# VH-VL binders against q86iv5: the designs that were tried, part 11

Target 1, 237 residues: q86iv5
Amino acid sequence: LDSCSICVDFVGNSLNDLLNIILNSGVIGTCGDLCSAVPGGQIVDTVCDLLCDYVGVDEFIKLISDVDPDPIYICEKISVCKTNDNAAASLDLVQINPQNGTVGGTFTLSIAYTVTNTIATGQLAFNIIDPTGNAFGDAVLLVQQSPEQYTQQFQFQATPSEQESFPNGLYTVQALVCEGSCGSPHPNTYTLANGTTTFTISGADSSSMSGAGSFSGSSQSTQTGAASGSGSGFALF
Short names: E, the ipSAE of ESMFold2; O, the ipSAE of ESMFold2 at other seeds; V2, 0.75 times the mean of E and O plus 0.25 times the DockQ between their complexes.

## First folded at step 1 (VH-VL)

Design x09 (framework fv_alextatug)
Fold by ESMFold2-Fast, scan of step 1:
Structure x09 (fold): chain C 237 residues (1-237), chain A 121 residues (1-121), chain B 110 residues (1-110)
Amino acid sequence: as target 1 above (237 residues)
Amino acid sequence: EVQLVESGGALVKPGGSLRLSCAASGFTFSNAWMSWVRQAPGKGLEWVGRIRSKTYGGTTDYAAPVKGRFTISRDDSKSTLYLQMNSLKTEDTAVYYCTTVLYSGYAMDVWGKGTTVTVSS
Amino acid sequence: QSVLTQPPSASGTPGQRVTISCSGSSSNIGSNTVSWYQQLPGTAPKLLIYSNNQRPSGVPDRFSGSKSGTSASLAISGLRSEDEADYYCAAWDDSLSAYVFGGGTKLTVL
């Protein structure tokens, strides 16, 4: 992986741990003090130390503790990720299949987009909003994505969980292509394209053994550098 | 099951008109980009044109040989795609396929079995 | 003539690896993804490869695609008699605002 992807992955996976350490520790004097407290083992500690040492512990803590911390912005401020204020893209397809499904069924979200001016560090992100307004989603990281056509597919099973109960009704899918983190108030962040679609869930699947409602996806790109994001089960914007 | 069924193919005289239909089922037609592709007897594939979903502008694009003569339209309430062919020429003789984009983004991942149009005097 | 250039024919024996080329320009293959279609005798075309190198569900892994600059290629490994078909490459062309196909390659399994 490149240093940008490594940084974004680390911050995305360790952000809550870092915030908790910063909140609960009295005085953090060194990068080693901070990073040794982060769970994840030797590799995580090494990445943490390298990123923190580059800017110093005070600046690193400041970046992590900022209002609405986001991994892309933090990694841009550390100077391991690039920015492009002139990035441009269009969103060509947002489609979910089946449009009418059942609880426990598998849904495939297909997103197609065209980059018309290089995305330096950005996201392809989506949120699915259930009939009650609860949202969940995922994102993939876009690094140095050249002007070309791209496709991305995501699959999920509508298996009830603590995060999402999958009530019957109308669901809305919203997708964004962004330079920077979608929805971030930080500098060098731009929404480049937006698209929406809908689908309906009715009835219940007879199977109770389907998956835990996890997302999976793969980016199809003509360029090396498109990467899977550090997506979460919660809405990203 | 995802299905596309073309109909309307016929024998037509040069200068005549013909309307083809494509009935779609098994997917959300209103969200799909739809295309027509033709193939003359013993020849290769030739893209005719496409129509985007209404959500993405509902715009149409046409190959140069048919531009100004053919019109693609859709009726989302009926899940049906249309190709209106005017000023038909003998070189329009072909099997016409209805296609859609479901998973590939920019490729035609579902095809009907085609309907035959013969333009002959 | 077709906008994308393919050899009119290709041949191989069972078990062999065969490669079919597709040449374009900066306005099509150079800027956009390439798809490949298989047409068995008397049937409608079937999508074989999309987004340069991705396979739809049900397409065996012995089919693979690649793209370099303004050219693309389809490779068929472990050639079988049922692979005897016409193969077409395709891409969007920005200057024409049209999808363009190659002329097709007739693959004969000897």
Scores: ipSAE 0.013, ipTM 0.567, lowest interface PAE 7.5, mean pLDDT 85

Design x10 (framework fv_alextatug)
Fold by ESMFold2-Fast, scan of step 1:
Structure x10 (fold): chain C 237 residues (1-237), chain A 119 residues (1-119), chain B 110 residues (1-110)
Amino acid sequence: as target 1 above (237 residues)
Amino acid sequence: EVQLVESGGALVKPGGSLRLSCAASGFTFSSAWMSWVRQAPGKGLEWVGRIKSKTFGGTTDYAAPVKGRFTISRDDSKSTLYLQMNSLKTEDTAVYYCAKLGRYYMDVWGKGTTVTVSS
Amino acid sequence: QSVLTQPPSASGTPGQRVTISCSGSSSNIGSYYVSWYQQLPGTAPKLLIYSNNQRPSGVPDRFSGSKSGTSASLAISGLRSEDEADYYCAAWDESLSGPVFGGGTKLTVL
């Protein structure tokens, strides 16, 4: 992992710890004071110290304590992640298989996109909106993605939970390619491309028909810092 | 005042299902990572799983004994954490605690709710 | 069986200093911060110590933690009757990809 990905991962994993320390500590005078209180061992402590020392403890606390803390923005302000206000991309394919499935079934979302001007630090994100308007989704980090074609797949199981019940009906998939964190109000954040598709879930039916209207685009993966599951990057079960 | 209140504990037969709830108050629930920890009668503490805040993907992790059977979810609009337990075994008999999670320590705990799995 | 080893019991008299040990391996205590929890009879656990030696607000300074190599210890000075409880250590374990707890130590104040 590059330094940007290390920073985003650290902030993402330690933000609640840092916020709790800041809220409950009387006086924090040094990066060492703050970072030594972060659980996770010496590697985490070292990364914390390094990042904090780049900007100083007061500025680091200010960034962490922002009303809408955002790991990409924080790491950009620390100068560990780059920005590109001229980043550009297009979405070539947003496809879900099967297009008609059942509760408990596995769905694969395939996204193909083309970067036409380098994405410095951004996300490929998606939201799935159920028939009642409830949404769930995920994102992968994009770091220094050069102009070329990329493909990414996400899998999930339609297993009911408190967050998402998977009612019968029409589901909408929205995909975004962003510079910065998708939807963030912070500077240097831009939605570069968006695309949509739909799929249907039929409840207690014992039969399902899987039909792919399209196949994934070309696979050219030179990206760094992407989060990946071994066949299920996103699982609800 | 920071509080976590669990509910939903019951007597269930092996193979059954049960859903636990944890109502949070006194802190910004949407920003917090949450965890479930259990304790079998007369035994020690055992971690069940965790869920990150939505800002960090809302992803879940589970201990090996419950992986594939238990599902952790959250409803930030209701400040509520859930544990869906399926295919219950007698070994799942325990008091289940909801806990607010720092990276790998639990700073606030609920009072617990008792789950008994017996025939 | 617990992954972290604690003595099953410890005892002391009021005013005495008592220590509770917690032994692990390089995959847990040797690499990661240790936390300690107090469980009074019939109640939920409460955080006593985090990050090896830090106390949350409201925990008296009679409680202190330390770590050396693959072992950690909790020290309770000026022992009081209300300290009678079960005490648990915990740390992340990379081989199990999750946090692990010690088996617990029942502290009796004689």
Scores: ipSAE 0.000, ipTM 0.402, lowest interface PAE 16.1, mean pLDDT 83

## First folded at step 2 (VH-VL; framework fv_ciduvectamig_arm2)

Design c07g (at its last look DockQ between E and O 0.01; V2 from the best seeds 0.00; counts 0 for: pae O 18.5 > 2, placed apart)
Fold by ESMFold2, look of step 2:
Structure c07g (fold): chain C 237 residues (1-237), chain A 122 residues (1-122), chain B 110 residues (1-110)
Amino acid sequence: as target 1 above (237 residues)
Amino acid sequence: QVQLQQSGPRLVRPSQTLSLTCAISGDSVSSTSAAWSWIRQSPSRGLEWLGRTYYRSKWYNDYAVSVKSRITVNPDTSRNQFTLQLNSVTPEDTALYYCAREGYKYGAFDIWGQGTLVTVSS
Amino acid sequence: QSALTQPASVSGSPGQSITISCTGTSSDVGGYNYVSWYQQHPDKAPKVLLYEVTNRPSGVSSRFSGSKSGNTASLTISGLQAEDQADYHCSSYTSSSTFVFGGGTKLTVL
């Protein structure tokens, strides 16, 4: 793994813990004070300490304590992630299968995109908007995506939960390819391409709750040669 | 009980390097619960923190801006001590030099060495 | 000049209370709870009286107390005794990962 992916993954997974430590401790004098308190064991402490020491504890705290903190932007400010203000891409395909399904069914979202100028640090992101306007989604980190064609697939099961009931009707899928975090107001952030598609969920008048489920579908990418940036999603637009 | 014992020359000529040693007993220089500082005192300027070394997964240093270009603080784990090197000294570096322990998360110097008066004179 | 401002001297009579101030900036005293106080008798190394603004190490008399408001920290000595005659120094952690000291206060017990 590269230092950018490690940084974004660490910050994304540790942001809330870091904020709690910063806001609930009186004063933090050293990177060791901050980083030894982060849960996750010695590997997490080592990554924290390396990043914190690189910029100094005060700058690190300032970045984490920012209003609306953003893991990609933080790692760009730390200089372990690169930016490209001229990044360019297009969306070739946004498709969901089946286009007509049922509650409890499995849906596969396929996104194909072409990079025409390197994405230095960015996202492939999507939202799914149900008939009532409730939205949910995910994102995949893109690091040093060279000019090439790429395909990503996401799966989810339409299992009703407290977060999403999966009502009958028309669903809208929105997909974005971005330099930086999609939807972010921060500098060096651009929406490079967007696309939409729709699908329907239909069923009988009876609807059953299995008592489990939320958006938990496997987010896997497949392509020849490159393996950067797959994993934890970020907040969408 | 933790004790700090200082040693080193007390007279240094201008432009030379001041070198002092602080031996630690009752604690380890590599303790993740401590940091190890040099502080000096002159009649005209009072106490002045110079720099520190400490271990947290790796060795770290912090130095005062006023001396950052000339100072080095090094640990020696095999002898359980730490050293001060201050290059290119002038008569303004004449002071009583202390080594001190900073306790983890205290932000305070809880153990001090006996002090070494260093005179910089031609 | 020292980075933190202390009065050069203060005096009091046995049994009285006195307060010594230590004024810095938002980059040190105002921004951090790493303020400490040291007592220094002639020809001796400083000894820590308080750390983290208000905390006393074991063996330090409860007559010593500390507080902070804004950019100013304070050391209060109650029930003043002859042995309290000494120099008193404050120290603070800074936003540059360094420490700074006050200029010191000579306490005279009358």
Scores: ipSAE 0.000, ipTM 0.411, lowest interface PAE 15.1, mean pLDDT 83
Fold by ESMFold2 at other seeds, look of step 2:
Structure c07g (fold): chain C 237 residues (1-237), chain A 122 residues (1-122), chain B 110 residues (1-110)
Amino acid sequence: as target 1 above (237 residues)
Amino acid sequence: QVQLQQSGPRLVRPSQTLSLTCAISGDSVSSTSAAWSWIRQSPSRGLEWLGRTYYRSKWYNDYAVSVKSRITVNPDTSRNQFTLQLNSVTPEDTALYYCAREGYKYGAFDIWGQGTLVTVSS
Amino acid sequence: QSALTQPASVSGSPGQSITISCTGTSSDVGGYNYVSWYQQHPDKAPKVLLYEVTNRPSGVSSRFSGSKSGNTASLTISGLQAEDQADYHCSSYTSSSTFVFGGGTKLTVL
């Protein structure tokens, strides 16, 4: 359990609630006024109070009200997460199986990367871009990742949903290893390596979606290598 | 080879909406390693960053304070382009308008469109 | 409201070195390492010369170098050439998640 992962997890899970509270509540004078309104029970309220009290309520509100808020950036500005402007890594493998699949099928994305200078607080992230340009993805939080070789696997099922219909055609997978939030313009943020691969989907879902419901896409991650800091990662979709 | 091609009217009447389009080739507007900006240039103000759109798990916008109440920058993934809409224009909005890519590795505006001179007058 | 301050003009002879300053605040140049420099010839779009204070993109001459101290960034052009006659702009990321530009500097090669 490290403070950086706790902060990123809290902010990532509570950001929308915090923004709504700030927008709709008028004057907020104390951390208690803000944090008691955040849903999630005593542990969430306690983490909120600790982070908010550490920087003061006015600075905390400013950080989470930024037009481009991101959990890693916020936690770095609070000084709970460290940065390393000299972080370095390379991508060794970006591979998806099967390369030719069907709607409803299961795909496994395998990413191997080598850290050559410690990633203080960063992400391993991917996007999957469908034939129409619509994208979905996921990320894993990396905390104090020492120089070593690492592997991660992500698995998803191509189940049509409101967010992604999984049309037939060519899909592009883009993987990133970053210090800071991948793709963020914020300070202390770097894309350290990127890689791509492709796969195709052909055929049709055997069931008609005449009802209002569908399954959403999902991903899971596993990490091989030295133990890394805990975290939830911020979804890219 | 990434290129940005601008289009839109060169004359706009006061109080109307200025609309410009930037078409992207060689890159995707939904790239998670880029952001897409509008920048204008005038003799009195020099270069002035107006706003951007970018995709990071969802679409985001940032706008300069000076235009925040009037500006919208939107992506169009189906046409691989992004647009500027500036409402309620005045003669002070007369400028040479550029679209630009903010590259992920550079943290800077590494690709620029050709520029569109827009005049706001009656 | 934050405009970066640049000198309006600078001049130098071929072969000399010149330096252009870009002064901001702790909320932009002083607070972040996202300072960039652009060269603009007449009737052309700006072209990036430097990013992240000191880094050159591929294809930019090593005669261009950058530095920062406190709230002031600097562009140095060594071995000045006639083709360097242009306008030069600095830019910085800000704490408001925006970008600001300097007023620009006209470089005259004598």
Scores: ipSAE 0.000, ipTM 0.416, lowest interface PAE 18.5, mean pLDDT 83
ESMFold2 (binder alone), look of step 2: mean pLDDT 93; pTM 0.953

Design c07r (at its last look DockQ between E and O 0.50; V2 from the best seeds 0.00; counts 0 for: pae E 4.3 > 2)
Fold by ESMFold2 at other seeds, look of step 4:
Structure c07r (fold): chain C 237 residues (1-237), chain A 122 residues (1-122), chain B 110 residues (1-110)
Amino acid sequence: as target 1 above (237 residues)
Amino acid sequence: QVQLQQSGPRLVRPSQTLSLTCAISGDSVSSTSAAWSWIRQSPSRGLEWLGRTYYRSKWYNDYAVSVKSRITVNPDTSRNQFTLQLNSVTPEDTALYYCAREGYKYGAFDIWGQGTLVTVSS
Amino acid sequence: QSALTQPASVSGSPGQSITISCTGTSSDVGYYNYVSWYQQHPDKAPKVLLYEVTNRPSGVSSRFSGSKSGNTASLTISGLQAEDQADYHCSSYTRSSTFVFGGGTKLTVL
């Protein structure tokens, strides 16, 4: 696990707490003052201290307090994550199985992509649009993805919930590969490839409400390199 | 010496708006080291934080969930004061109302106003 | 509807030590360390005794001390004196940028 991934994970999980602490505190003079207040135990405090000390407490607070905070962008601004303005990739496959399923059924989204110039810090993201226009999705962080072919799978169960009822009809899947955060206006951000597929749901079984959008991902490589990392909330477009 | 002086009506009719003012001396409502809160106290609910206003490069507000749809807390920099506005009051809003400074240096309410007993009735 | 749970009353004799508990959740007392305690005499506004769990503001007696474990904070008053007879309130800042109070504890000095 590399410093870029650690930074993005920390900022993504702690951004609301950092801002809440900054706004509630009258004076923050040291990284220790800020970071000791962040919940999550000594490991989180240590990561916070390291990142904060690297740029200095005043610059760190400025980045967190920015109008449009983005974990990947923040970690690039503090030089923990690298950028590549010449990153390049293509989407080879966007496939959902089964293409015809039922409410309560399990669907597997398979995405294959080829990197032709290293993705320094970016995302593989997807968005699923239900028949009514409601969308859900996820993203995984890509760090230093060397040129080669990659496969990623996501799985979800179509269990109705308050957030997504899984109505009968046609669903559209949109997938993107990006340098930087997909859809972000920040510098050093590019959509490298996109693709779509569809699937249908039929059936009338409305059961217990549960949270929509829980996903599990796995990565495969036909040569070297594997995607690892945590998802982000950027997949919704 | 920081002091908070409250003013406003003590009797309000149901469905009307409760408006209270807190004047600040010895500090500034735009101080980046403070936040300015309204808290009420009743026998049935005890102390209840209602909301706050504060300046950190811009003005922010936070409100308790229980009153969020009805409350507004505003600063007045020209008069160095802040106000509570609570819409659509009922007899359940009858309470002793305090304004208070949140001393972020303390992380607590370190200065309190004198309190204003507000009765909501016909 | 108090968000934090305190005992309704406690009592002690002069010179004794007493402890008042304040129990919340992982979203308030158990989330940040922004817990504070207030003393309130009859017909008076509350007065802060402790902030950030353990810290005393200037002018507060060292007889007042605080601690926290998990979702429960505690105020301890050592060397109990007649003037300590009052109501005591705890408060916590929450992860939602709000404050919540306990229901209050009436301390009686016997």
Scores: ipSAE 0.362, ipTM 0.713, lowest interface PAE 3.1, mean pLDDT 87
Fold by ESMFold2, look of step 2:
Structure c07r (fold): chain C 237 residues (1-237), chain A 122 residues (1-122), chain B 110 residues (1-110)
Amino acid sequence: as target 1 above (237 residues)
Amino acid sequence: QVQLQQSGPRLVRPSQTLSLTCAISGDSVSSTSAAWSWIRQSPSRGLEWLGRTYYRSKWYNDYAVSVKSRITVNPDTSRNQFTLQLNSVTPEDTALYYCAREGYKYGAFDIWGQGTLVTVSS
Amino acid sequence: QSALTQPASVSGSPGQSITISCTGTSSDVGYYNYVSWYQQHPDKAPKVLLYEVTNRPSGVSSRFSGSKSGNTASLTISGLQAEDQADYHCSSYTRSSTFVFGGGTKLTVL
C-alpha cells in the first residue's frame, strides 16, 4: 500500500478517537502524547506518529480539529496525498440489475468509468435514494488513477433495517467520480462526471426492522495492474 | 489554588427544574486545559457522571445518556461559573450533587465542590 | 447496576497489600487508557488517587498503584494503614465522550 492510501485509511478509522483525545486532554505537546492514546495497537500508533511527526503536532491537531474534517483533505494538506486540478474522467456505464426487484432481493450496481487525465486522490461514489428521499450508498478511494478504463461492482441486499426500510417504489441511483472527496466543500475538489439510473422495488411493505446493510465492491481495469478496493458504510452527499 | 463553591436550592418539587451553580476561583471556566462536570451520588446508584462543558476554540457539551434529554450544563464567563439545569425531576433525582474539574494533565476529576444535597419531594 | 463492576467490600490487616478490581467493557475500560481511581472518606468529597491507569498526582503515596489488562483495571494498596479505610471508586472515559463510574468498594482495615 502507498502512503496516501495508508493516511486516508488511518484518518478515516481514527478521526473520532483523535478528536475525543484532543478535546478531552486540552493540551498535547508531542505526537507521542496524542498517538499513544489512539486504540488499535502498535501499527496504528506507528502510522499516527509518522503522519503527525511529518507536519508537526500543532498542525496535525489543527487539521483534525477543522470544522469539516475530511480524511482525503487532511491527507492532502499533510502532503502525503497529491491533488490534480486538471483531473478528468467520464462515466461510461451506470447499470443496476435487476431493474425490477423485491424486498429482500439482491441488486448489483455496475459502474464503468474512463480516466482521461490522472485522478490524483479522489473517489468513486454512489447514492441510492429511496421513494421517500432517504439515501444510502458507499465510496471507494481512488489514488493515482492513470488514464484508462475502469470497472467497479457493488452488491447489496434489500433487507429492511432501522436505517432503510426499502419501501415499494422508484429508486434513483446517483454515481459520481471525483477528484477529492465527492460532495466536499474543500479546495481541490471536483465532480469529474456523474450519472444516474433507476430501479423499482415491488411487493408488500414490511414493518420489520433490523441493522444497517453493508456493501462489498471491487475495482478492475482493462489493463494489467488493476487494484482492488472496497468500501463500507453509507455515502451521503 | 483552585476552588469550587456550589450554590442552589436544596428542595425541588417533582416535574420542576433543578438548578445548581458552581463558582470557580483560581482558574477560568474558559480554560482550554480544563473541563467542568456535574456528578451526583446516591445510596442506590453510587457516583453518577451527568455531563460537562468545556472550551476548545468553541464550547462543547457532553451528557450522560440517561439524562441527555433533560440536562443542560452552561458556562458563564462573566461570573466565572457553570450551571446545571435538570428538567422534569422525579424523586429518583434526589442525590448529593458535586461539581468537579477535569484538570490539565490529570484526565480525571482533580478538584471537587463541597456537594449540595438536593431532595426532590412534594 | 453501575456501568463498571467493583467488589462491594474488601478487607485486610495493617501492613498487607490488597487489590480492588474494576471491570468494564471494550467501550470504556478496554478502549482508552483514561481510567482513574478515587478515595472517599465518610462525609467527604472523593479525592483522586490515580489517573491514566497508573499515574499518581503529587501528594499521593506511592503505596497506591494501578494496572489494567483488557477490560479490567486494578488498584493496589500496599502497606495497608488504618487511614486507608474508605470507599474507593473507579471511573473510565468512554469512546462516546462520557464518563462512567464503578459502584464503589468499601475497604475495611481489620
Scores: ipSAE 0.331, ipTM 0.698, lowest interface PAE 3.7, mean pLDDT 87
ESMFold2 (binder alone), look of step 2: mean pLDDT 93; pTM 0.953
ESMFold2 at other seeds, look of step 2: ipSAE 0.285; ipTM 0.651
ESMFold2, look of step 4: ipSAE 0.279; ipTM 0.664
ESMFold2 (binder alone), look of step 4: mean pLDDT 93; pTM 0.956

